# VH-VL binders against Peptidoglycan synthesis regulatory protein ReoY 2 (reoY2): the designs that were tried, part 22

Target 1, 183 residues: Peptidoglycan synthesis regulatory protein ReoY 2 (reoY2), of Halalkalibacterium halodurans (q9k656)
Amino acid sequence: MGKWVSVAEKRQFLKWFLTQQLKRKDAKRILEYLLQHYHLLEQVMFTEEIRGRERTLVISTLQSDEPGFAFYLYRRKIEDPIRALGELQANPADPIYLILHFHGKAQNHQYLQMLDSESREYIKRFKQFQAYKEETDSLIEAVLIENEKKMLLQQIDEALDLKDERRFKDLVKKLQELDRRSS
Short names: E, the ipSAE of ESMFold2; O, the ipSAE of OpenDDE; V2, 0.75 times the mean of E and O plus 0.25 times the DockQ between their complexes.

## First folded at step 7 (VH-VL; framework fv_pimurutamab)

Design c4 (from t18 with heavy chain S53R R99K; at its last look DockQ between E and O 0.02; V2 from the best seeds 0.00; counts 0 for: pae E 10.9 > 2, placed apart)
Fold by OpenDDE, look of step 7:
Structure c4 (fold): chain C 183 residues (1-183), chain A 121 residues (1-121), chain B 107 residues (1-107)
Amino acid sequence: as target 1 above (183 residues)
Amino acid sequence: EVQLVESGGGLVQPGGSLRLSCAASGFTVSSNYVHWVRQAPGKGLEWLGVIYRDDSTDYGNEFTSRFTISRDNAKNSLYLQMNSLRAEDTAVYYCARDKYSGDWYGEFDYWGQGTMVTVSS
Amino acid sequence: EIVLTQSPATLSLSPGERATLSCRASQSVSSYIHWYQQKPGQAPRLLIKDASNRATGIPARFSGSGSGTDFTLTISSLEPEDFAVYYCQQRSNWPLTFGGGTKVEIK
């Protein structure tokens, strides 16, 4: 179930969202319609999950990796915004669940405040996953740099042993460059 | 050139059925929204229904149980199946293309010349 | 459904005169009103889109205005070919609906 949010808050947020470039341009009309009809906007609940028993709109900005538009009507997927709007108009008293995909969603406090508890937890877990991924990537990079350094050092030792001054100088330069990049 | 041609009209008895056809040219029906609109003699225009690009349909409330819109992509044509016809269904029936350009429907930029349906005993 | 009321039902004018046609909606339709022209024995023809935009090929003497519930179609100077029935139509809400029409006839 969705969290109760005032019509004013919904309106404010959707106005902002409409300033974003939508992946499906014609989806804009749905949001505009909702803003023009408060009786429908009152039925809108923000969520992050698609449930088969709920009418759910999915709208994405251009920067999102998600599909631009989908309307789930009791396990039926509708991809035509006009058809979706028709259904909403025909059943104005039924709940409307809205999933929005946009850049910085996980960090958007206004959006997070409008989400139901389950959706909020979902976002939280997603953020944690992103953090772990970033950490892992950083660790991998660090290990690669360290291995490269070790290899260069070994080569430097060899150059010294062979009294190859030219090679030594070249390798030292490479090491210095690697150190600069890793700093 | 965009063109719509209705056919199948004629005289039918009350309670009878009739299937109208709309042949489109100059555009692909499956890629557009196409509507049926009728006009009783000396009366105004009445919206009957629409078929969407995803092949779903919507109808006026009074037509949902008796009328069915369908499409044949191979023939680039629409159909209006009318059942349980009444005297009040006597009208010229038009198919009209909806010019959809990223906005909502309801702009009929091309119309057929219509086909007359007369329901009489 | 949204009811569109057109007035007057009949408008008798002479060529060269200004014609003003009204369309009133039972509730706000924003600017989502179209106007059509229909001549006897012909299909309707789109004139004005979304309250104020002339369709392709429509002469400049045709203009539309209005928002919310009140809309107007104006013909600045009637030509002989302009005597016809004019319909407004809303696309704001399902089902789509038309007005009853205004007949512009020669005086």
Scores: ipSAE 0.025, ipTM 0.615, lowest interface PAE 4.9, mean pLDDT 89
Fold by ESMFold2, look of step 7:
Structure c4 (fold): chain C 183 residues (1-183), chain A 121 residues (1-121), chain B 107 residues (1-107)
Amino acid sequence: as target 1 above (183 residues)
Amino acid sequence: EVQLVESGGGLVQPGGSLRLSCAASGFTVSSNYVHWVRQAPGKGLEWLGVIYRDDSTDYGNEFTSRFTISRDNAKNSLYLQMNSLRAEDTAVYYCARDKYSGDWYGEFDYWGQGTMVTVSS
Amino acid sequence: EIVLTQSPATLSLSPGERATLSCRASQSVSSYIHWYQQKPGQAPRLLIKDASNRATGIPARFSGSGSGTDFTLTISSLEPEDFAVYYCQQRSNWPLTFGGGTKVEIK
């Protein structure tokens, strides 16, 4: 089961969200309508998943690369915010699933805590996977650099033993380039 | 018959506290929204806040830290706890019903008679 | 928060005259303006909801119009009981706000 999100939490967040510029200016009318109609706001559930059998609003800010507005109902797509508002008004007791796209969403703790449990867990696991992948890649790179330095130092010693001046100079240049890359 | 009755007003010193009551009859406070609104003597109306069905609240910007709205569904009543009162809080305090049907929200169709709060030394 | 500016502050008229009251919002409120009447010593009474819709039991002489930032309340022919203070209120943004009022008084 999901977390209960209070009406006050929804209202606070949507007020903040509306300080951003929307890709579709006329879509803000829907959010303003929700803020003014307590019954509808109580039915709002934040999600990251389009629900093919249920009503889902998608609204995006200018900074997002997502489409500016879409409304999904029974796998139909409505791209006109005014028509979508009419559908909300016609069925005021049904759930309203809301997907918001805005800059910094993955780091917005208030938003993440309001998401349904499935969406919240998906984002949490994606972030955890990305962090582990980056840590692992960084460790592997450090080991490869360390091993290359070790081999270069060994080859430099060999070039000195054989008095190969050209090879020595080439290897020292390579070592200096490696040191720059590892800073 | 819809009726709202405010009580608990009176004279209080600056820095003091008061708890106002709003008793409702003819409707249930759990199925409707009731707001608090005040009016300083000779001045206009000022919205204070609302309590939602899930007990969360929303307030005017200045009132968030000093005022608390609560509800007792068994008594069909709301309360306004006011702390750290100042002279500018002197006003008649109303509770007002927000019609809970159809598309009309934030419209106050029934008001109580008001209760006077005076904050003075 | 949205500031509502009502004008004029006072309107002195005789019974039978037409009253026109103005309400201007500091930013667009679409059509989400209500109008209230308040007599001395009484609570406000809802007249008009969402710019143009009369509340239940309000006489037809009261009408409202406007959208966006500019709104009017019109009383086509003043009755003796209409001399009162009138407030506009917006429900577009929290906090809900009221205008400063227009007093309609007997000339």
Scores: ipSAE 0.008, ipTM 0.509, lowest interface PAE 10.9, mean pLDDT 84
ESMFold2 (binder alone), look of step 7: mean pLDDT 90; pTM 0.927

## First folded at step 9 (VH-VL; framework fv_pimurutamab)

Design d1 (from x3 with heavy chain D55R D103W Y104D; at its last look DockQ between E and O 0.47; V2 from the best seeds 0.00; counts 0 for: pae E 7.5 > 2)
Fold by ESMFold2, look of step 9:
Structure d1 (fold): chain C 183 residues (1-183), chain A 121 residues (1-121), chain B 107 residues (1-107)
Amino acid sequence: as target 1 above (183 residues)
Amino acid sequence: EVQLVESGGGLVQPGGSLRLSCAASGFTVSSNYVHWVRQAPGKGLEWLGIIYRDRSTDYGNEFTSRFTISRDNAKNSLYLQMNSLRAEDTAVYYCATDKYSGWDYGEFDYWGQGTMVTVSS
Amino acid sequence: EIVLTQSPATLSLSPGERATLSCRASQSVSSYIHWYQQKPGQAPRLLIKDASNRATGIPARFSGSGSGTDFTLTISSLEPEDFAVYYCQQYSNWPLTFGGGTKVEIK
């Protein structure tokens, strides 16, 4: 079922994670509390999946696009870190699932080794999808630019046919701007 | 009654090795956090490391390469393996823990009597 | 690493006098400070936990105060058994560290 993640590994990684700036500064208290309470840290499980029957913490750094904090417990979402801390204190024996969002996650070997197999595969697939999306977005943009260019050239021909000097000059400026955009 | 008893100290030459033992009674070492702390003669206290319930360990920076903490659950005992000993390792060595796991980590309610290690020619 | 600086190094007092011992941290440790007493030839004994809470069985003459970086242990009226070395210890950040100690000795 995979390699055990030791308390020492969890502690080392969370100390590193806390050197980063969090989007929700009050969420720092939760991580510091875990680091001071070894019994709770033993219950921490790194994942990328929200667990509907268990407790899941989501904490993000400033560099992430994700919301700064969320705590999920059986169909409830708690967005207040102070209340979430109270729930952890009230139920110390239950597993604590932890999702961390930070820059460079897909390339962080230490973090990936602490995740369960399903979460590791998700990140691998997401990294590949992002590379494919960037490639297809570039192709889509090129098609859209080419279509706009074709429309401008057609409108320039129409302005020349009608001897519309003002429209012709405006359209030529638009075409020039489009050429700079496409580099 | 919680009790910790260190043993295995003595005289050793520089470069030598020594294995210290910590025998516990009144609590289960596999369910608690146990630390090693030392005190050189006439000096203050110095934290060496911890063994967690899952057997993983953390050490002070200068102890990582030479000292190893381990546990024998059947004997309810802990060990400190010390290698490549130096004169500055001369100290009384203690094991220490709290009685209860929970909310009060990092406090040392229970200490052994200590065992003296002397590193000299 | 958080350095704890205790002062004075030695405090010479008579029984019945008030002892005030200082511990200063190199960075904030909030209230995560413990105090220990150590007599010659003995292991340390926990006195005060979390800056101000007396440990089980510790007499009321011992009290602690402070937060952040500055902490104080006070012994309101020294008894003969209180002449010992006192250490502060932080558990806010890894690694755990102790102060250098304050020796309280009979004048």
Scores: ipSAE 0.015, ipTM 0.547, lowest interface PAE 7.5, mean pLDDT 84
Fold by OpenDDE, look of step 9:
Structure d1 (fold): chain C 183 residues (1-183), chain A 121 residues (1-121), chain B 107 residues (1-107)
Amino acid sequence: as target 1 above (183 residues)
Amino acid sequence: EVQLVESGGGLVQPGGSLRLSCAASGFTVSSNYVHWVRQAPGKGLEWLGIIYRDRSTDYGNEFTSRFTISRDNAKNSLYLQMNSLRAEDTAVYYCATDKYSGWDYGEFDYWGQGTMVTVSS
Amino acid sequence: EIVLTQSPATLSLSPGERATLSCRASQSVSSYIHWYQQKPGQAPRLLIKDASNRATGIPARFSGSGSGTDFTLTISSLEPEDFAVYYCQQYSNWPLTFGGGTKVEIK
């Protein structure tokens, strides 16, 4: 299930991650402990999935939309980092699965290299979804802008027909502004 | 009995290279975390780096580019490759390890007697 | 890196006297600090683990205390063989670092 990653690589990445602002400040202690106790760090595997048979830590940065901290201990959810740390200390030989949420993780090459194959596929799918969403949003925006332009043009024609010079000038100005924003 | 024996020290010119060896007995190097530490004459101790059980390594920031730690499991030995040596690298070089396999902290329970490296023109 | 400052640099005492050595960290290291003894021409020897735990074979006259940033090694009654250099070392953060050492010498 898990991809082999060297302790050095894990350490380097977590060191970087710790430079980020965490949603749960007290979760920092867990990561620091792992970095300090490299024998535990050897047991750490990076993943994107919570499985019932696995001890899984979930830690999120402030910029993520995910909860700041959770520890899943064989289907039990622990939200106290201190308690979670205690469990890790008591069972140092057991695997530790780590889910990290941070901005841009789907594009973080180093992180992706540490994930297991299943988790990588998950991220890949997520990236695809995001791409589609972005494209869709872009299309929607384009359509809205086009519609607004059409409306303005119609109004401009009306203003001309009515010989309303003031309104004409105002509408042209609005159209120009819209063009600037859409370019 | 756990023993570490360093060798390979000697006189080298600035800019030169040297490879030190640490022969272990009484334990398997692949099962423990092994460190290199040096001590300049009349000075304190300086941590150089570590090799983990998975053969990955970490170094002090100032040594990453010049020093390389490696291991030969078949020989139960550790190595420190030193390149671009400087006068300030003159020191006794120790290898050290923890006494517990699988539960190692940043402690040094066992030390070799060290090997002297002198960098001088 | 975490800087460990040991004081005094030199401690001159007579056999039978109490020795108190200080190690101060530039930032909190919790209890993740060790003490070593080094005699001339020898490798260091681990004395105290994790601030307060004597290593195997270490006499009871050696004790360690402290947490956070301030740590103390105490030798309750100096024996002739105790005159040496003592180092503190932290493993709270990478890279591992040592103090500058305190030399305990005969007065």
Scores: ipSAE 0.137, ipTM 0.673, lowest interface PAE 1.9, mean pLDDT 90
ESMFold2 (binder alone), look of step 9: mean pLDDT 90; pTM 0.922

Design d2 (from x3 with heavy chain D55K Y104S, light chain N93D; at its last look DockQ between E and O 0.55; V2 from the best seeds 0.00; counts 0 for: pae E 3.8 > 2)
Fold by OpenDDE, look of step 9:
Structure d2 (fold): chain C 183 residues (1-183), chain A 121 residues (1-121), chain B 107 residues (1-107)
Amino acid sequence: as target 1 above (183 residues)
Amino acid sequence: EVQLVESGGGLVQPGGSLRLSCAASGFTVSSNYVHWVRQAPGKGLEWLGIIYRDKSTDYGNEFTSRFTISRDNAKNSLYLQMNSLRAEDTAVYYCATDKYSGDSYGEFDYWGQGTMVTVSS
Amino acid sequence: EIVLTQSPATLSLSPGERATLSCRASQSVSSYIHWYQQKPGQAPRLLIKDASNRATGIPARFSGSGSGTDFTLTISSLEPEDFAVYYCQQYSDWPLTFGGGTKVEIK
């Protein structure tokens, strides 16, 4: 289940998070409420998974690709922050699971330290996947550049054979530009 | 009946250390939030810190390095360890509990009578 | 930290008179403010919760009002036992903070 995290640590992180631009502005009120009520904040556990038996808040920053807000109440999805807040207020003793989406989440040491073990593993896997993707994309780009260079070189040779000075100059310029972009 | 009794106060030299105790009765300390608050002679109230139900703690910014709040569930007691004491730490120290009412939080519902700490050379 | 400024510092009144105490916050605290009474040699006692709710056992002559940054504690008719120092306290943000207090003294 959730990793034990001090209220102070939770507060510090959420304060930082609130400095970010949220996709759902009205979701800010929920986080503010948690910060103002330590009895609720004490119940907050950071996670990356939605489980049907858990009350789970999902809040995302503008830079995230995830929906701005969702509240899962035992398999029921609530998209209204006001309603979600009401439920939290009505049941203050129940655990609150919090999923936060923001840019750089996978590299945020403070956030990772607050996650449960399962969620950390999830993030780790995600990070690995991103790394592989980046590597693949880089490789593809490199291949494309190489092919383009080859084509330009062939064209340069052709221009030389045809004694086309103007075309030669233009092609060389393009090659130089491509080299600059690839460096 | 909820009761809090502070003890351990006294005279200490600057730079010294002191541990205050807060004995609780009428409730279980592990089931509630307990604060330390101090009051310098003739001055106002100053919040020092809180210990939560999970034994985690939070402090006023200026006290984090010198003061430590802890709890002994078996003794139903709280403690305030004070290090590197200064003259300005001279005050009556209270422990106070934030009762679980469900309708309000962050208040100090029950107070001890306080214990006086005097830091002087 | 949120600074609470109480005014006046001292209020001199006679029994039976109305007392109005002010607490101003440096920033909005919504209604997350409490009031305490402290008599000489005693610990504080909670009076008002969340700006306007009387704590258990508090006489009806005590009332609180306000929201945001401006709060008021009112004693409709002062009793002899009401002469004390009154503090406001916020829990909107950490650290928790108290006002400087208002001393209600007998004229």
Scores: ipSAE 0.619, ipTM 0.808, lowest interface PAE 1.0, mean pLDDT 92
Fold by ESMFold2, look of step 9:
Structure d2 (fold): chain C 183 residues (1-183), chain A 121 residues (1-121), chain B 107 residues (1-107)
Amino acid sequence: as target 1 above (183 residues)
Amino acid sequence: EVQLVESGGGLVQPGGSLRLSCAASGFTVSSNYVHWVRQAPGKGLEWLGIIYRDKSTDYGNEFTSRFTISRDNAKNSLYLQMNSLRAEDTAVYYCATDKYSGDSYGEFDYWGQGTMVTVSS
Amino acid sequence: EIVLTQSPATLSLSPGERATLSCRASQSVSSYIHWYQQKPGQAPRLLIKDASNRATGIPARFSGSGSGTDFTLTISSLEPEDFAVYYCQQYSDWPLTFGGGTKVEIK
């Protein structure tokens, strides 16, 4: 469920986040402004969802594939950080929803603890899907190797029955190579 | 009338502990940001830390392990708990309020009179 | 941690003279500098906020200027009550830090 996040916790995390290079250098100004103006930082809520009826900032590091900066306000998308800062200053008591994109987000315990419950569940489901995909890929590879071995063993038996020495030697070579690959 | 009154200073041996109090009147401590600042005799000012409205705190780097700022909203008072005191902690200790005033912040507009802490054998 | 270096350490001047006090930051602090006055046996008093804005009740003879790393406090014509120690303080980054002070003393 939603955990209350202190101003000190928000400040500590954003100071860490700012050690990374941003895709939009001028977006750094917004985060630095929030760090110095704790009455605004009190209004910051970390999320993974754009809030169409509220203000949402999206800020990304260089290592992210996401857009470097976006500000969503009442169906509008503002891509200029200076204009976005003006909107924050004009409405200092309204919530500020913040989406951060950075490498290692799904493994960052501090960040995950600050997210709302819906965003936390999204990341949990994403982790589970990646684990299933990895497990499935491993099972498929093992089945393919086993099927190839069965085919080779059957063909070796046929070569022995027909006393086809050349075919037998070729098939045994292939089986040995497959065994090396699966070790 | 905004006032801050520090108390609890005195003589303490090295390694000892002391709790300072800051009694506020004319404003509500839970609606404001309050700092602790110290000044060694004949020396300059040194920021110790802040308590935010939500009671969370930040400190100067050398103080995080030994000093704790806290607040009692019912008594409209703040406290500075100091542990493992050293001779270099000898100073006048102030509490100061921090008002937001538009485009500026981190300004100490109201100060107490200070309380003296002396750490010596 | 941002270091603020104030100079000179001491100004010896007479009433009516102009005082110019310097504060230099170890890195840019934009305009995030405040100035304080402290008299013996008293707590500091806020004079100037954000490099150039006089605090409430501060006489017009006090003015501040500068941005980036170099800041100046000017007292255009010293009054007897202006002989005190002056500190600059930055809030650009945590921890908040003060300069070492400039003592303005009577010649």
Scores: ipSAE 0.344, ipTM 0.698, lowest interface PAE 3.8, mean pLDDT 87
ESMFold2 (binder alone), look of step 9: mean pLDDT 91; pTM 0.931

Design d3 (from x3 with heavy chain D55K Y104A Y105W, light chain L96Y; at its last look DockQ between E and O 0.02; V2 from the best seeds 0.00; counts 0 for: pae O 7.7 > 2, placed apart)
Fold by OpenDDE, look of step 9:
Order: C-alpha cells, then sequence, then structure tokens
Structure d3 (fold): chain C 183 residues (1-183), chain A 121 residues (1-121), chain B 107 residues (1-107)
C-alpha cells in the first residue's frame, strides 16, 4: 500500500493534469470520470511501476516520450480507453493504480508527494541516473574534443614541416572551429 | 459514405436463437466502436452492447448471458447472436457507430435501417 | 444504471411554436448526453451532441442546454418536418441508456 493521499489532493492534481495536452484525447474521459466519482477516486493510487497483479492506468501528455495510453488489467494490456473505463465502472471497489507521464514529473513536488515510497525511490534513482548520464556525456565530449585537438595540432606540425601552406590554413581553421565549439 | 445494413431478422419461437448481421461500408469496423440498439414496437430505444476495437465486448446488464456481439473483419461485418429468445425481445434491431475513431465515446452518428425480430409462439 | 426521464411524454404544438423538451438524469452525467430525432419507420438521427452541440446538418432552430442532471432540447420554431419523437441518451456510465422519449405531435 502506498502513502495515504486525500481525495482532495488527488482531485486537485488530476484537475491540473487535465489542463495538459494528452497524447490520447480519449483518455481524458477516464480522468474526468474519476473526478466525478468519489468512490473511484478513493481507489486511485499514484505509482511509477506496472505490476501484473494491479489494475494500472498509464496516461501521458503530448510532451512525454511514453505511449499515450495503456490499461493493464492484470497481465492484459488494453489500449482502448473506453474498454478501460468500462472495466473501472464494473469494478469500482478495486484499486486503481495510475501512472502519469508529463514533462517535469520528477520535479513536480505535488506529484512526488502522492507517490508510494517505492515509486519515489524510483524517481530518485531516475533523477540520479539522468544526472550521471549528463555528466558522463559531458566528459566524453570533452575527451573527444581534446583528442581531436591533439590530432589537429599534430597535423598542423606536419603541414608546417612539409611547407604545405594550404593544408596549414585549413587545419588552423578546423582548430579554431573546434575551439569555438568547446568554449 | 458510411453505411450500415442489418439483416437476419425474422420470426422465431420463444427459446429459439437468431443471429443478426450488420454489414458495414465506408469505414472499417475494426477501427471503430460499434453498438447494437433495439426498439420494441411503439417503445423507446435500448442499448444492447458494444464491440470495441480490440474485439472485446460489453453488454447491458440483462443481455450478457443471452446475447453475444462479434465481428468479422474480413467481411467488415458485425453479428448479434441472440439465444433463449423471449417475447419481450421482439424489436427492431439496429447497429450504430460513431463517425470517428479514438475519442468517440457514445454518440451514434450512423445507424442501419434496422431488422425486425419477432419472437412469438 | 442511469435513468433518463423525459417530459412531457407528448407535446402537442402547432407549426411555428416553440418546443421545450426536458431530460432529467437520475444522477449527474455532466454533459455526456445526446439528443436524437426519430421519425416513423426510420432509424434515429443524431441531433445534439454533448448537451449543446448541434450535429452536422442540423438546423439552427435546434438547440440544447443543461449540465449535470437537467437537460433541455429547444426547437425555437417548429417546422412540419420536426414532428417526431425525441430521445436523450447518456454515455457517462455503463450501460448507456436512453430516455423514454418525447413525442412532438401536431396540434
Amino acid sequence: as target 1 above (183 residues)
Amino acid sequence: EVQLVESGGGLVQPGGSLRLSCAASGFTVSSNYVHWVRQAPGKGLEWLGIIYRDKSTDYGNEFTSRFTISRDNAKNSLYLQMNSLRAEDTAVYYCATDKYSGDAWGEFDYWGQGTMVTVSS
Amino acid sequence: EIVLTQSPATLSLSPGERATLSCRASQSVSSYIHWYQQKPGQAPRLLIKDASNRATGIPARFSGSGSGTDFTLTISSLEPEDFAVYYCQQYSNWPYTFGGGTKVEIK
């Protein structure tokens, strides 16, 4: 069981989420329905994981890289929002797990507060991973630039030794361009 | 042009079975939500069920055990299998669909002409 | 299921008169309600979508209003071809349901 979140908090957040552009427009109906039915909203739990034993809705905004809609009913994936809604209506007492994908999710304080502990940890790890990736990419780029610079300098020396003026000029230009990119 | 044509209606005895057909043209049945609706003589409209794009189905509460909706994509047709027919099942049966796929939830833009089913001894 | 109650059952009016039809839901359906027109021997025709939006090809004299539980279909000035039965239908909850219909007949 996740962290207890009041219906009011859920409602407020979902109202905000509904102001976002959804990849699947018809998924909006599900969220609207949840907002209109207290008993269902009470059963909604925000999560980041898909578990085979849980009914899980996945809804994404246009800015997300994730699929627009999926409903996992146990081990069955349903991509039809109407079908999903029908199932929710037929079983109103069962838990509803909701995964929302939207820009800035990892930095959204309200959303993070509604997540269960495991999901929060997932987000935390994800953030760390992103940070490390960014750092690593930067380091790689720096190394590549340095190596390219060394090569150019060697080539410049060779051009000078061979008194190849044309090649020298071209190489110097390349070096200058590289320096601009790295600054 | 979107067109729905129901067929298969007729006279059947109580307890009998009947399969209705709905032939669609102008759209692909697998890409849309299609419904069955019936109307008893001189009465109102009654929603029977829906077949989803994934071929799953839902029914009105009282029809789940007796009626089955199915689809043949190759024939671009729908079917309503009716079992254990009762006198109260006497009605014109329509198939209907939305004009759009995706976020079309429950508007019936297109209707067939209907096919009459009479259940009588 | 959601019960839609339409009133009156029959409305007798003359051409040119204003018709006001009511549809009341047993619980809130938000704006997820449609109106249909049906003439004898014909299939229903979608008239109003989502409480207040005219369907394609529907004359301006038809209008819909309401939200929640109370909905109204208005025909500002009845034309001879408008005498028919009108149904409301909700798609807020499963199963979909229709009202009992209002017959608009010529006085």
Scores: ipSAE 0.014, ipTM 0.581, lowest interface PAE 7.7, mean pLDDT 88
Fold by ESMFold2, look of step 9:
Formats: structure tokens, C-alpha cells, sequence
Structure d3 (fold): chain C 183 residues (1-183), chain A 121 residues (1-121), chain B 107 residues (1-107)
């Protein structure tokens, strides 16, 4: 079961979120409306997943690559905040699923505690995957550099055995450049 | 008809504690929002805090540490627990409904008569 | 927090005169202003909601206007029962705040 989130906790977080610059300035009106209408705020559920049979609002800050505002209902995407507000007013007892995109989301303890369990697990897995990808990319680069160094050293030995001074000089220059890049 | 009746006011020494009650009739406190507001003698109105339907609360900045709002659904009543009282807490204390009629929020459409709290040594 | 400045502090008028009361917010509150009347020894009474909408049972002589930072309560022709203190209140941002009041008194 997901953690119960009080109206006071939702209000506190949304007030903080509203201190940031939004990609879509008129989306601010939706959040301000929720804060002023407690019965709607009670229906707000923080999530990371669009719910096709239920109402989902997506609101993003300037730092996000995501759309500034979207409202999803019946697998349709509505980008007009005024139409979205009308739906909220017409159906005040229905859940309001809210996806917020902002910088530092994965490290924001207050936000993470308010998410449902599926959304928290998604963010945890995504964070772990990104860390593994970065570590793997670094390891692959190190192996490629090491193999290139070994090849250059073998070619330097070959140039010395053949007394090819021009080739030797060129290979030593390449090795020095590779060492500079790897340090 | 909607009615709110505050009680529990009186004379108390600085540093003391007092619990105010707000008895509601004509509506259900657990289905609505109720606020506490005070007014010092000869002064203006000051918002103290709100209790939400889920019993969570919010307060004005200066009241978070000393005042606690609570609700008893069985008695259809709210309470304001005041601790570490100071002379500046001398005021009439009101409970007031918010958005009982379904209009815009933050309007205090029904008020009690108030209960007087005097903090004096 | 949002500071509401009411002016004048006292308005001395006779019955039948027009009263104009001002409320200025320290930042924009859109139209999220309510007006209250308070007579001595009584709780406040809601007069005007959302800057311009009369509450139920409020006489037509009371009207409100304004948006953003500047708001006005007008009493078109003062009746004897209108001599009281009037407060504006914002609900645009937490915490909710009230103005300092304008006392309308008999000249």
C-alpha cells in the first residue's frame, strides 16, 4: 500500500514547487487553484505514471526537457490549462494524478515520500541504471585506451627492430598524446 | 442552520495553558474546513491556523510551536490548545467556517461569537 | 507574507453620504480579497467575496471592485447601521492576512 500523504504535506510541497520558474507560465494557475480549493487538493496523488482512465496533470520547470503542461484523460493529451481546470471543477471527487518534473527530483526526500510505491521504485531503478551506465562507459573507455597503448608499444618495438627512425618518432608522439588524454 | 460556539476562555497567568473549544451544529466538522482567528482588544484580526478534513493542520508562522488545533468528530467539535501563554495572546478567539456554501475558498462565512482569553499576572 | 494596507484609518461621514474604502496589497493577489464588517462586540460579518461579489443577504449599497494590488469597498449611501469597522482579507497566499481596518464613524 502506498504511504498516506496529508493535505498539509501536499500544500507545503506545492508552495515550494511554485517558487520555481515553470516552462508554461499559465500552468501556475492550476497549482494555485488546487492550493486554494482544499477539496481538490485532497484528491491529488503524486505519481510518475500517466493514468489513461484517470486524470493526470504534468507540470514542468524550465530546467526539465519535458512538456511544460499536459492533461491526460481517456488517452488524450490536452495542452490547454483552461480546459483542464474545467474538468477538475466538473469532477471534484475524482483522483487528480500529478506528475512534476523538476531538477533534483531523485534526491528530493520530501517528494519521494509522497510518491506511490511504484513511482518510487521506478525512480530508484532509473537512478541505479544511470549510475551503472556511467560506470560502464568509463570502464570501456579505459580498456580501449589501454589496448591502444599496448598496440603503440608493440609498434614502437617493431620500429626500433627495423631501425625506422621516422616511424618510431611518430609512434612515440602518438603515445605521448594518448598518455596526456588518460591522465 | 450553521452555528459555531466557542468556549473555554478565561483568565490565565503568563506561561500557563488553556484549551478552547468550538462546538459546531448544522454541519459536520469532519466534512468541512474550520479555522481559528483572534483579535486583540482594539486591534485587527489575525489568522491562527486551519484543520483539514484529514485532521492535518497548518498555522500562521508565530503559532506553530505553542498552539495546536485538533478535532473530535464524535462531539462535532474543534479545539485550540494554547501553551506557554504570553500577555500578547490576550484576545477574543473565534472559530470560523471556510467554504461551507461551496463558493471560493478562504472566505470565513460563519463565525462563532468568540471567547475571551486574558493573560495577566 | 502579504501585507494589506487599508486607508483611510478613519472615515468620518454622515448618513446618506458615499463611503469609499481602500485596500492595497504588498503584492498581487489577483481577485482573492474578501471584505468584512465588524460592529462593536460582534464577530466579523462577510460582506464581499472575491473582490466584487456580495455575500448572501448583503444590501445592494455595498459594492467592491479592484484586482491585482488595489481594491475598493464602496457604500453608496450610508445608513445608520453601516457605521462600523471594515476589514479586507486576502486568501491568495499563506498565511491568510487581514488589513488593519477602516473605521467608518458618524461625523
Amino acid sequence: as target 1 above (183 residues)
Amino acid sequence: EVQLVESGGGLVQPGGSLRLSCAASGFTVSSNYVHWVRQAPGKGLEWLGIIYRDKSTDYGNEFTSRFTISRDNAKNSLYLQMNSLRAEDTAVYYCATDKYSGDAWGEFDYWGQGTMVTVSS
Amino acid sequence: EIVLTQSPATLSLSPGERATLSCRASQSVSSYIHWYQQKPGQAPRLLIKDASNRATGIPARFSGSGSGTDFTLTISSLEPEDFAVYYCQQYSNWPYTFGGGTKVEIK
Scores: ipSAE 0.079, ipTM 0.610, lowest interface PAE 6.3, mean pLDDT 84
ESMFold2 (binder alone), look of step 9: mean pLDDT 88; pTM 0.896

